# VH-VL binders against q17rb8r558to768, part 1

All scores and structures are predictions.

Target 1, 211 residues: q17rb8r558to768
Amino acid sequence: TAELSHLTKNVPIFVCTMAYPTVPCPLHVFEPRYRLMIRRSIQTGTKQFGMCVSDTQNSFADYGCMLQIRNVHFLPDGRSVVDTVGGKRFRVLKRGMKDGYCTADIEYLEDVKVENEDEIKNLRELHDLVYSQACSWFQNLRDRFRSQILQHFGSMPEREENLQAAPNGPAWCWWLLAVLPVDPRYQLSVLSMKSLKERLTKIQHILTYFS
Positions, changes and structure headers below are counted from each chain's first letter, unless a header gives other numbers; Kabat numbers aren't used for antibody chains.
F, E and O are the ipSAE of ESMFold2-Fast, ESMFold2 and OpenDDE, as the mean of both directions, binder to target and target to binder. V2 is 0.75 times the mean of E and O plus 0.25 times the DockQ between their complexes.
[cut] stands for letters that were removed.

## First folded at step 1 (VH-VL)

Design r7
Fold by OpenDDE, look of step 2:
Structure r7 (fold): chain C 211 residues (1-211), chain A 121 residues (1-121), chain B 108 residues (1-108)
Amino acid sequence: as target 1 above (211 residues)
Amino acid sequence: QVQLVQSGSELKKPGASVKVSCKASGYTFTDYAMNWVRQAPGQGLEWMGWINTDTGNPTYAQGFTGRFVFSLDTSVSTASLQISSLKAEDTAVYYCARGPYDLWSGEFDYWGQGTTVTVSS
Amino acid sequence: SYVLTQPPSVSVAPGKTARITCGGNNIGDKSVHWYQQKPGQAPVLVIYYDSDRPSGIPERFSGSNSGNTATLTISGVEAGDEADYYCQVWDYSSDYVVFGGGTKLTVL
């Protein structure tokens, strides 16, 4: 069975925490329904599932991020440690259920490209400014917290020359969003944005708050 | 190749005990769970439960508690079903079937050939 | 307890298409597996996860599942397809494996 890179129908949904493009998301899976989901994802060759935070009204949020399974360790008691990394962002179109876990029909999100040269220039300036602010924020963290972040998420990705090369924009933005101690609802709002400018603006606001 | 080979047919009197064995080969025994399925003459398939081949922990379906015991001999990759205090209604073909390590995946991809247990006075 | 309902028998002429149904409450929310059992033999998995085929199973065998009905479809039925067919699910609520009552497929 070939791996499916563009699964959009009946996508298994892990309802847990926020996930972000390019950001590692290690999971400790112990619930039977999710154990099944993980095994099934591997067996069918997709090796992917969606991650969404819980929602009080709709079971899980309208937006999420696909997770790519890189490695799975099955434990004797049936639990598993799953090494995953964030892939594409998605919007939920339809919710379903399969063998106790949630599913969704989804559409993938991509950033809207900026074509105007002046806007590109402004975007670059904003990007560089916010990146610098992020670096300063991280450097000013206590050693303990900095180490924890590095251990869990790795180092902050470097700046990219082409801000619009990837459909999800610069990786460091997602890394930062993952490590910032903000409410998941706020993170979710950023995840759903298709404008890099808007994301950067939100991130800058958060950084300013924590400065 | 994956094979599950069960022990031969059994003829028992009511009240006796029987032990059906299922020897696995062609794969790592502890990578998959072992399920037991009963089929009475002319009847359908009935799931009896499963045993974790790694931990040895058995789980029994409703109706198969008490007289039914799942066990393992991992040294020879063998799962066993013991039925005590046999009754006439225990007359059936008993199958071992390989399933995912956890029951929740649900499918049984390999089956033993079955063991006929006949309980008659 | 969760119950799967199959017709006791289905008859089909050679070369035609046989459809065996498996009914269950919201069965579409479950993964359905199908087994073929010929007389005197052990069951053989022919469809799993609603529509996936194990290696060695002909493409003539297909499966679907939606709503309250799962269906095993056998196109171009051959004499060798005469057997009992069982649907099976894992019920999350009870944590039990449940089989249908089985369907005898007769090739006329």
Scores: ipSAE 0.394, ipTM 0.778, lowest interface PAE 1.1, mean pLDDT 93
Fold by ESMFold2, look of step 2:
Structure r7 (fold): chain C 211 residues (1-211), chain A 121 residues (1-121), chain B 108 residues (1-108)
Amino acid sequence: as target 1 above (211 residues)
Amino acid sequence: QVQLVQSGSELKKPGASVKVSCKASGYTFTDYAMNWVRQAPGQGLEWMGWINTDTGNPTYAQGFTGRFVFSLDTSVSTASLQISSLKAEDTAVYYCARGPYDLWSGEFDYWGQGTTVTVSS
Amino acid sequence: SYVLTQPPSVSVAPGKTARITCGGNNIGDKSVHWYQQKPGQAPVLVIYYDSDRPSGIPERFSGSNSGNTATLTISGVEAGDEADYYCQVWDYSSDYVVFGGGTKLTVL
């Protein structure tokens, strides 16, 4: 299955919304082309496809996130409910089409690890500061909004011991980005970042804007 | 395991009607679409349309929107094709063929044995 | 309406390779399915999604699809491979199924 899980050529692309590593992305699929795309991924055993936001100039954005299919439920009225979770981030190299849905050749993105011990210490300090700011923001939300977030996204992931262990950085960063009502172009910019420091800095800016 | 068994061959006069049945077994009938394909003597395959076996909604190819009616009896896992006002040009073998739930990809993995309808004076 | 074009016949010596073509505008952007029909019998699916084989179809059968041409390839042909072969697509824009005209494969 590892060969099937590392797709880079003619990757099926669902053009819809922003998806983030580790974040659930439930989908309500009614278009025949996307129902076909999903059925093929199940039949072939790949059980994954790329998610990209639409782009007025290029059909879909230059960056996206792979979605892993966890479950599919076909409804009698022709709709499908697809339970997915975000995986690897990617950059689009080449665009294509198959049976009405988009495809892409892609390259995967990973965070660049910081190895200097002073820089690692500074990164941990920044991380802990921004994490505390995120927790404070979440606890200060009105009950209605906090309940909606918990219902749809679940609780914020716990703080991670090794900030650089995961190739996409801490999961709570992606959870927070998914929950915040942020402009799509800003979201896409953060998705493309390979620096955890840069990502944390942008998250801090967003939290300050909303506080 | 999967099997589509069609009704027997029919000899009819012009102006009559015929009903071709296709009984499915070995799978959940409503999980797959039923397609109808015509093959005139010595000719190729011609798609006539399909029926959604869950909703009963038919779709007819161009040229088959008049005298041709698809129907279901889901209690006995059977799809039917009725042809009214038969003409000599309706002489053909008629196949039922199983396709994806609502004909998204269009591949037909199992076929009935075919029913020959002959229309002659 | 979308059109698929096949040669009417192909002749191949036993043990050699047969190639049956299916032409269509931008057919490489579509999924192509192939059927074998022996005289007096119903069609049998031998290739789907351009190149996939259903269970029970020998590895001698293969398919490809790019540009304006899809090809069914049968290596090591046997007398039992004599049949009519049809290509077929589903055209997304019209939601219509299209068959090619068929190719008679003769082994001699």
Scores: ipSAE 0.183, ipTM 0.687, lowest interface PAE 5.6, mean pLDDT 89

## First folded at step 8 (VH-VL)

Design e1
Fold by OpenDDE, fold request of step 12:
Structure e1 (fold): chain C 211 residues (1-211), chain A 119 residues (1-119), chain B 108 residues (1-108)
Amino acid sequence: as target 1 above (211 residues)
Amino acid sequence: QVQLVQSGSELKKPGASVKVSCKASGYTFTSYAMNWVRQAPGQGLEWMGWINTYTGEPTYAQGFTGRFVFSLDTSVSTASLQISSLKAEDTAVYYCARGPYDYGEFDYWGQGTTVTVSS
Amino acid sequence: SYVLTQPPSVSVAPGKTARITCGGNNIGDKSVHWYQQKPGQAPVLVIYYDSDRPSGIPERFSGSNSGNTATLTISGVEAGDEADYYCQVWDYSSDYVVFGGGTKLTVL
């Protein structure tokens, strides 16, 4: 169990796909272990669990994202559709098991703030450039793919005035990372970064590749 | 109020069949699995398996395959256990118990049905 | 198969604390549920998920689970607490529900 306000110990881990801060992550839950996990998260009031991709070496990845349960739709046969949204990023410190699902002791990740004015300026420039590239990429997608993305992930978030206001940086970066057709390992590397500059740089490389 | 009401006691001869019913009320029947638990005289609780109350799919524990059949009548929110080719060792109290679909706790139990098999 | 081990019997004087153990390999990795069964009655859930208490169950009942042992604790034992107590887990390896052998609690 973990404290409601600081869920860092024995965090239930859903091992499935990548999740990202602020990005909706609907789940179809049919396995008993995850039904149980979700039910308990609701009963205890936390309404949160971690999402990690599978890892062949460690069962699940060293990094993940917390998911906040917004709604649960129970199906008559015991299955459920869980409406979740990405919260804080975390690093796994210790792995465990409970009732067949994975647990973890975690530490939350936050971006390191840039304090130098010149660096801030450069960061802004990079941010704006990559944002523009992202917009261009999205606009140039085939209508079918664009529609699918919009249906599943919603619209790309707008640029934020303060790039360092949120601990996870701009939301549009995570949205973009979620929709880009890249390998989960690559996505994971970006998720683990505590530098917005580094994330933007990697995202830019991906965009360049797909342009 | 959640209630599980089971059928009355049964006295059967070896080789006969018995059907124990469990009528549920006070909740959405299909929202929970129905478990069956056996308790022989002076013995502990033994899980027999469960039935999906929506799909009707039964799952039997080891040792309870073949002669044991779980069934449903959803129109009357009733789960049933049928035992065929009864043996003396089948003498026991049989319970239905409500549980989630995640193999969690059994929060409500029937009152039990005593099945006695004697020549 | 996964096995839960309970002591056959526990005796306690009124007003004292009874502790009923349930042993199992790495049982701490499982959620343990406890049932009370009085003579001639159906089992009643008294603790679920190691330490949670259903509505209507007195606060005297508590549970813990770690390592290889889960424990049901009954403080201020009353005559009415005399019953058989069963622990239960889900063996997610086999998808079986497993009960302990039961413990008869006698109030002296």
Scores: ipSAE 0.900, ipTM 0.955, lowest interface PAE 0.5, mean pLDDT 95
Fold by OpenDDE, fold request of step 12:
Structure e1 (fold): chain C 211 residues (1-211), chain A 119 residues (1-119), chain B 108 residues (1-108)
Amino acid sequence: as target 1 above (211 residues)
Amino acid sequence: QVQLVQSGSELKKPGASVKVSCKASGYTFTSYAMNWVRQAPGQGLEWMGWINTYTGEPTYAQGFTGRFVFSLDTSVSTASLQISSLKAEDTAVYYCARGPYDYGEFDYWGQGTTVTVSS
Amino acid sequence: SYVLTQPPSVSVAPGKTARITCGGNNIGDKSVHWYQQKPGQAPVLVIYYDSDRPSGIPERFSGSNSGNTATLTISGVEAGDEADYYCQVWDYSSDYVVFGGGTKLTVL
């Protein structure tokens, strides 16, 4: 059980879209290779696989996010509907192949904690500012787009009292990153960051651009 | 208990046709693909193809197109293999085998049907 | 077309360990399944996905797969293990299921 929770070798990789910590990622699987991958994930008990975007040079990106399978429904015609949620971020160390789907040896990413009290204060201020900007941005969206976002991703998570409690930082940042209409390459750059300050700064830049 | 029961042995003349049936029980018939495997006397296993038990769509391996037809009767959870214009080289044991829709392992097999083609 | 190569025969004394190989280009990138077929009987799945055992299959049966060779290992071979053994893979390039030529295991 403990071994299954820390899967780092030969992790099956679903190559499709960006995934983020805590963000739901429903999948409708048609291809046999991914049907097999999902079925094996359930059979072996891991109930996890990695999600990476496609990359022209390396088949898939160097960074991704683990997806936790919450529920899977195998349809009679062979398709599967998979309810997943984002877990840990990872960096790809080695790439492989199994039954037509990609695999990887990975290293999990965690944020570097800020220890200085003054820096923590500054980080809090930045966090609150960007959060407010995010809220404003979302409220100013057209009703159609806002509704679509809410339907697919749910509501923006609330602010957390302890910004450094989770290894991936505040959940709302990932939610926002998922809904922002930016290039996957940009999203990937943010996903790879281990500094909350850097993520917030980059997110703020995007929000300013769309303001 | 999962079970695949095939029809009995067949003796046919060249040019005739034969239909082998495979009745499934003990599981949801449409949840698994049905594969067909041929084994000539003293030879190995040869995959013939599979049929989607839900949609009825057949897929044939190379060398098994034209004279070979996979079909279903879902009302009785039965898959069938029809061979037309039989040849001597069609003499073999034919197996149905259950498998997932992802080309995985064949976990249950029929008992096999011997088809003998002789003049 | 993808080809699996098995030795035509393997002989082993009772109580010893039998190893049946299945060769294929980069077969390690494929999941290998193994079937046992006794004379006059249908094949029986004994190993799936390289090393997993179906319910009812003794622990004496094990499998491995790496590089260009998959191996079915039968420890403590018994007279009842005498049979033909087939490896099988899915060729995801062609969407074909491929069987090896089979190996006759003789218990001396």
Scores: ipSAE 0.899, ipTM 0.954, lowest interface PAE 0.5, mean pLDDT 95
Fold by ESMFold2, fold request of step 12:
Structure e1 (fold): chain C 211 residues (1-211), chain A 119 residues (1-119), chain B 108 residues (1-108)
Amino acid sequence: as target 1 above (211 residues)
Amino acid sequence: QVQLVQSGSELKKPGASVKVSCKASGYTFTSYAMNWVRQAPGQGLEWMGWINTYTGEPTYAQGFTGRFVFSLDTSVSTASLQISSLKAEDTAVYYCARGPYDYGEFDYWGQGTTVTVSS
Amino acid sequence: SYVLTQPPSVSVAPGKTARITCGGNNIGDKSVHWYQQKPGQAPVLVIYYDSDRPSGIPERFSGSNSGNTATLTISGVEAGDEADYYCQVWDYSSDYVVFGGGTKLTVL
């Protein structure tokens, strides 16, 4: 009950991998600290925890993504398979610990909407160009790699009519970042961006590099 | 509904062995770990360790890695504590306590089994 | 190894508030569980995860945990609350359970 009231304070942090808004993040949980963290999240009704990659100096990165628990399969041997999907992105404000797992006070991130008519037109043009590049990249993948992506991540999300409707921007951007074999520094940089234009520009550079 | 029923109290001589049983009911036995806790006369609670009721793997606290053996019979939902080469200092009440497979609480306890070791 | 320190006894008048402390280095970073043990009986869980109350435990039982001290608070103390009270944590560095030494609550 206290955890539900403070979704921005003492948020439990799983330190493991990159997670992105809207992208599934299945987990295999066997460590007592994370078993506890998951069970508490269910008991309190929050059904959420943060995911951050490790950091050599600060234990975990300054940015992460909340994971929403969709289902937990408790195996007979005491292990758990946790089915999650990425939600809101966040910036870490303060680090803590509880029962051996990391915690954080966090600030949620949302994209800053572009309001100027000329800037909206330019953003739409950039979006459509980069989306086309992403589709071309995916279509030109070898069958083995395309099948692996579809199997593990599902299909690329559909183009959205309103580019700025979602607080994190278009879902296809996050899907693409999740499937691309990209340097973690790049991934974290894009996760932290509040500008859809910057995100699209970075994705474009990545796609050009792999072309 | 959840119940842990322990075997009866024992009077033993030094050098003998004793087996304390703890029969569980009212829940899925393998979904919770079984802990053992000792309480010497006039003393506090001392955790002896626990056993994973699914895998059968025991973990012993420091000082309990020798003469103390945790075991299971999952067919009858029973955990057991065997103490060999009994010493006078083994005189205590022994409790079983159910806990999760994490850093959680002990929500149900057996009634306790008094083991008295005297010459 | 990790140590929990409790006062050996606490006395309180009926109807007043009892506060039983459990001291430990950075205990605020651990979840504290509390057990009541009446004479000749097994322990009973009364507070878990610092402040959560099991079904059947009166609301006058509450808990807090911050810094180096966890506290079990019993308001409106009754004669039936006379018991030994133990705090317990997991030492997550060793996966070892630690109990406090216990506090005898006397209702005078």
Scores: ipSAE 0.662, ipTM 0.854, lowest interface PAE 1.6, mean pLDDT 91
Fold by OpenDDE, look of step 8:
Structure e1 (fold): chain C 211 residues (1-211), chain A 119 residues (1-119), chain B 108 residues (1-108)
Amino acid sequence: as target 1 above (211 residues)
Amino acid sequence: QVQLVQSGSELKKPGASVKVSCKASGYTFTSYAMNWVRQAPGQGLEWMGWINTYTGEPTYAQGFTGRFVFSLDTSVSTASLQISSLKAEDTAVYYCARGPYDYGEFDYWGQGTTVTVSS
Amino acid sequence: SYVLTQPPSVSVAPGKTARITCGGNNIGDKSVHWYQQKPGQAPVLVIYYDSDRPSGIPERFSGSNSGNTATLTISGVEAGDEADYYCQVWDYSSDYVVFGGGTKLTVL
């Protein structure tokens, strides 16, 4: 099934909200086209589909995130509750359609690694600073909001020792992006970035705005 | 194993009513939609519509509204097609066919019920 | 309404390959299912979602779909393959299931 994990052609696209690497994305599927999409994804063995936000000009955004199906609960009336988690980010190369749902040819996005020691040091410092700011922001939220976030998204991931170990960088950045009440345009811009430094800078700017 | 067993052949006069039954077994009845397909003598397959086996909500294709009624008896995993005010043109084999709720493939079919309308 | 067009008949010699086409506007954007119906019998699903084969269906049966044409291919045709074949799609614009007119396959 490893080969199936690298689906890049005619990837089924669920057009709905933003999805992010490592972030759980539970779905309630009731439209026939998406019921079909989910069923096919399971039958083919890929157990994956792309998630993109809607775009008025292009039907869906140029960037998205793959969702890995962890579990599907089929309801008696044909609806499905789908347990998914964010996987790889992608850029849309070509758009298509199948049985009423969107498809895309895609390329996966990975962060560009920083190799200079001084740059790595600076990146670490920035990372730690922004992480602290994120923690402060979250702690200062009203209890009811904090509880809602925790219930839906779980706790903020811990800092990672190696910031460049994962192709998508630290998980907490994506968690934070998912919970921040920002415009999808901002979220999308961050999702499309291949530089952790740039993402952190953008996130910091957003945090400053909400502080 | 999955089985759809339909009621026997019917001979009716014009203006009469007929009820064709389709009994499902070997699977969870409410997990799949039940479709109805008509085939006139020497003709092709024609989709009549489907019924949601969980909610009981029927959907009829164009041309199959009014005189055609889909119904359920979930206690015995049975779907039924009733045709009222029968016409000669209603002479056909009627099939029930299991399908997913996403309008996918019909993987299991009843054996068909021949309805003949003759004066 | 969405329309599927099939040739009324196809003839093939035993052991040869039969190809049955199903035409429709942008049918490549739809999943095509194929059914085999022998005289006096109910239809049997032989191909689903363009090219997938149900359990119990021989590998001789295959399907493809692109552009405006879907094709059911039967290699090494046997006498037992003589039947009517129907293509079927879901028209998501009307939410109707649509069948082709059917193709009679004759094994010579």
Scores: ipSAE 0.855, ipTM 0.925, lowest interface PAE 0.6, mean pLDDT 95

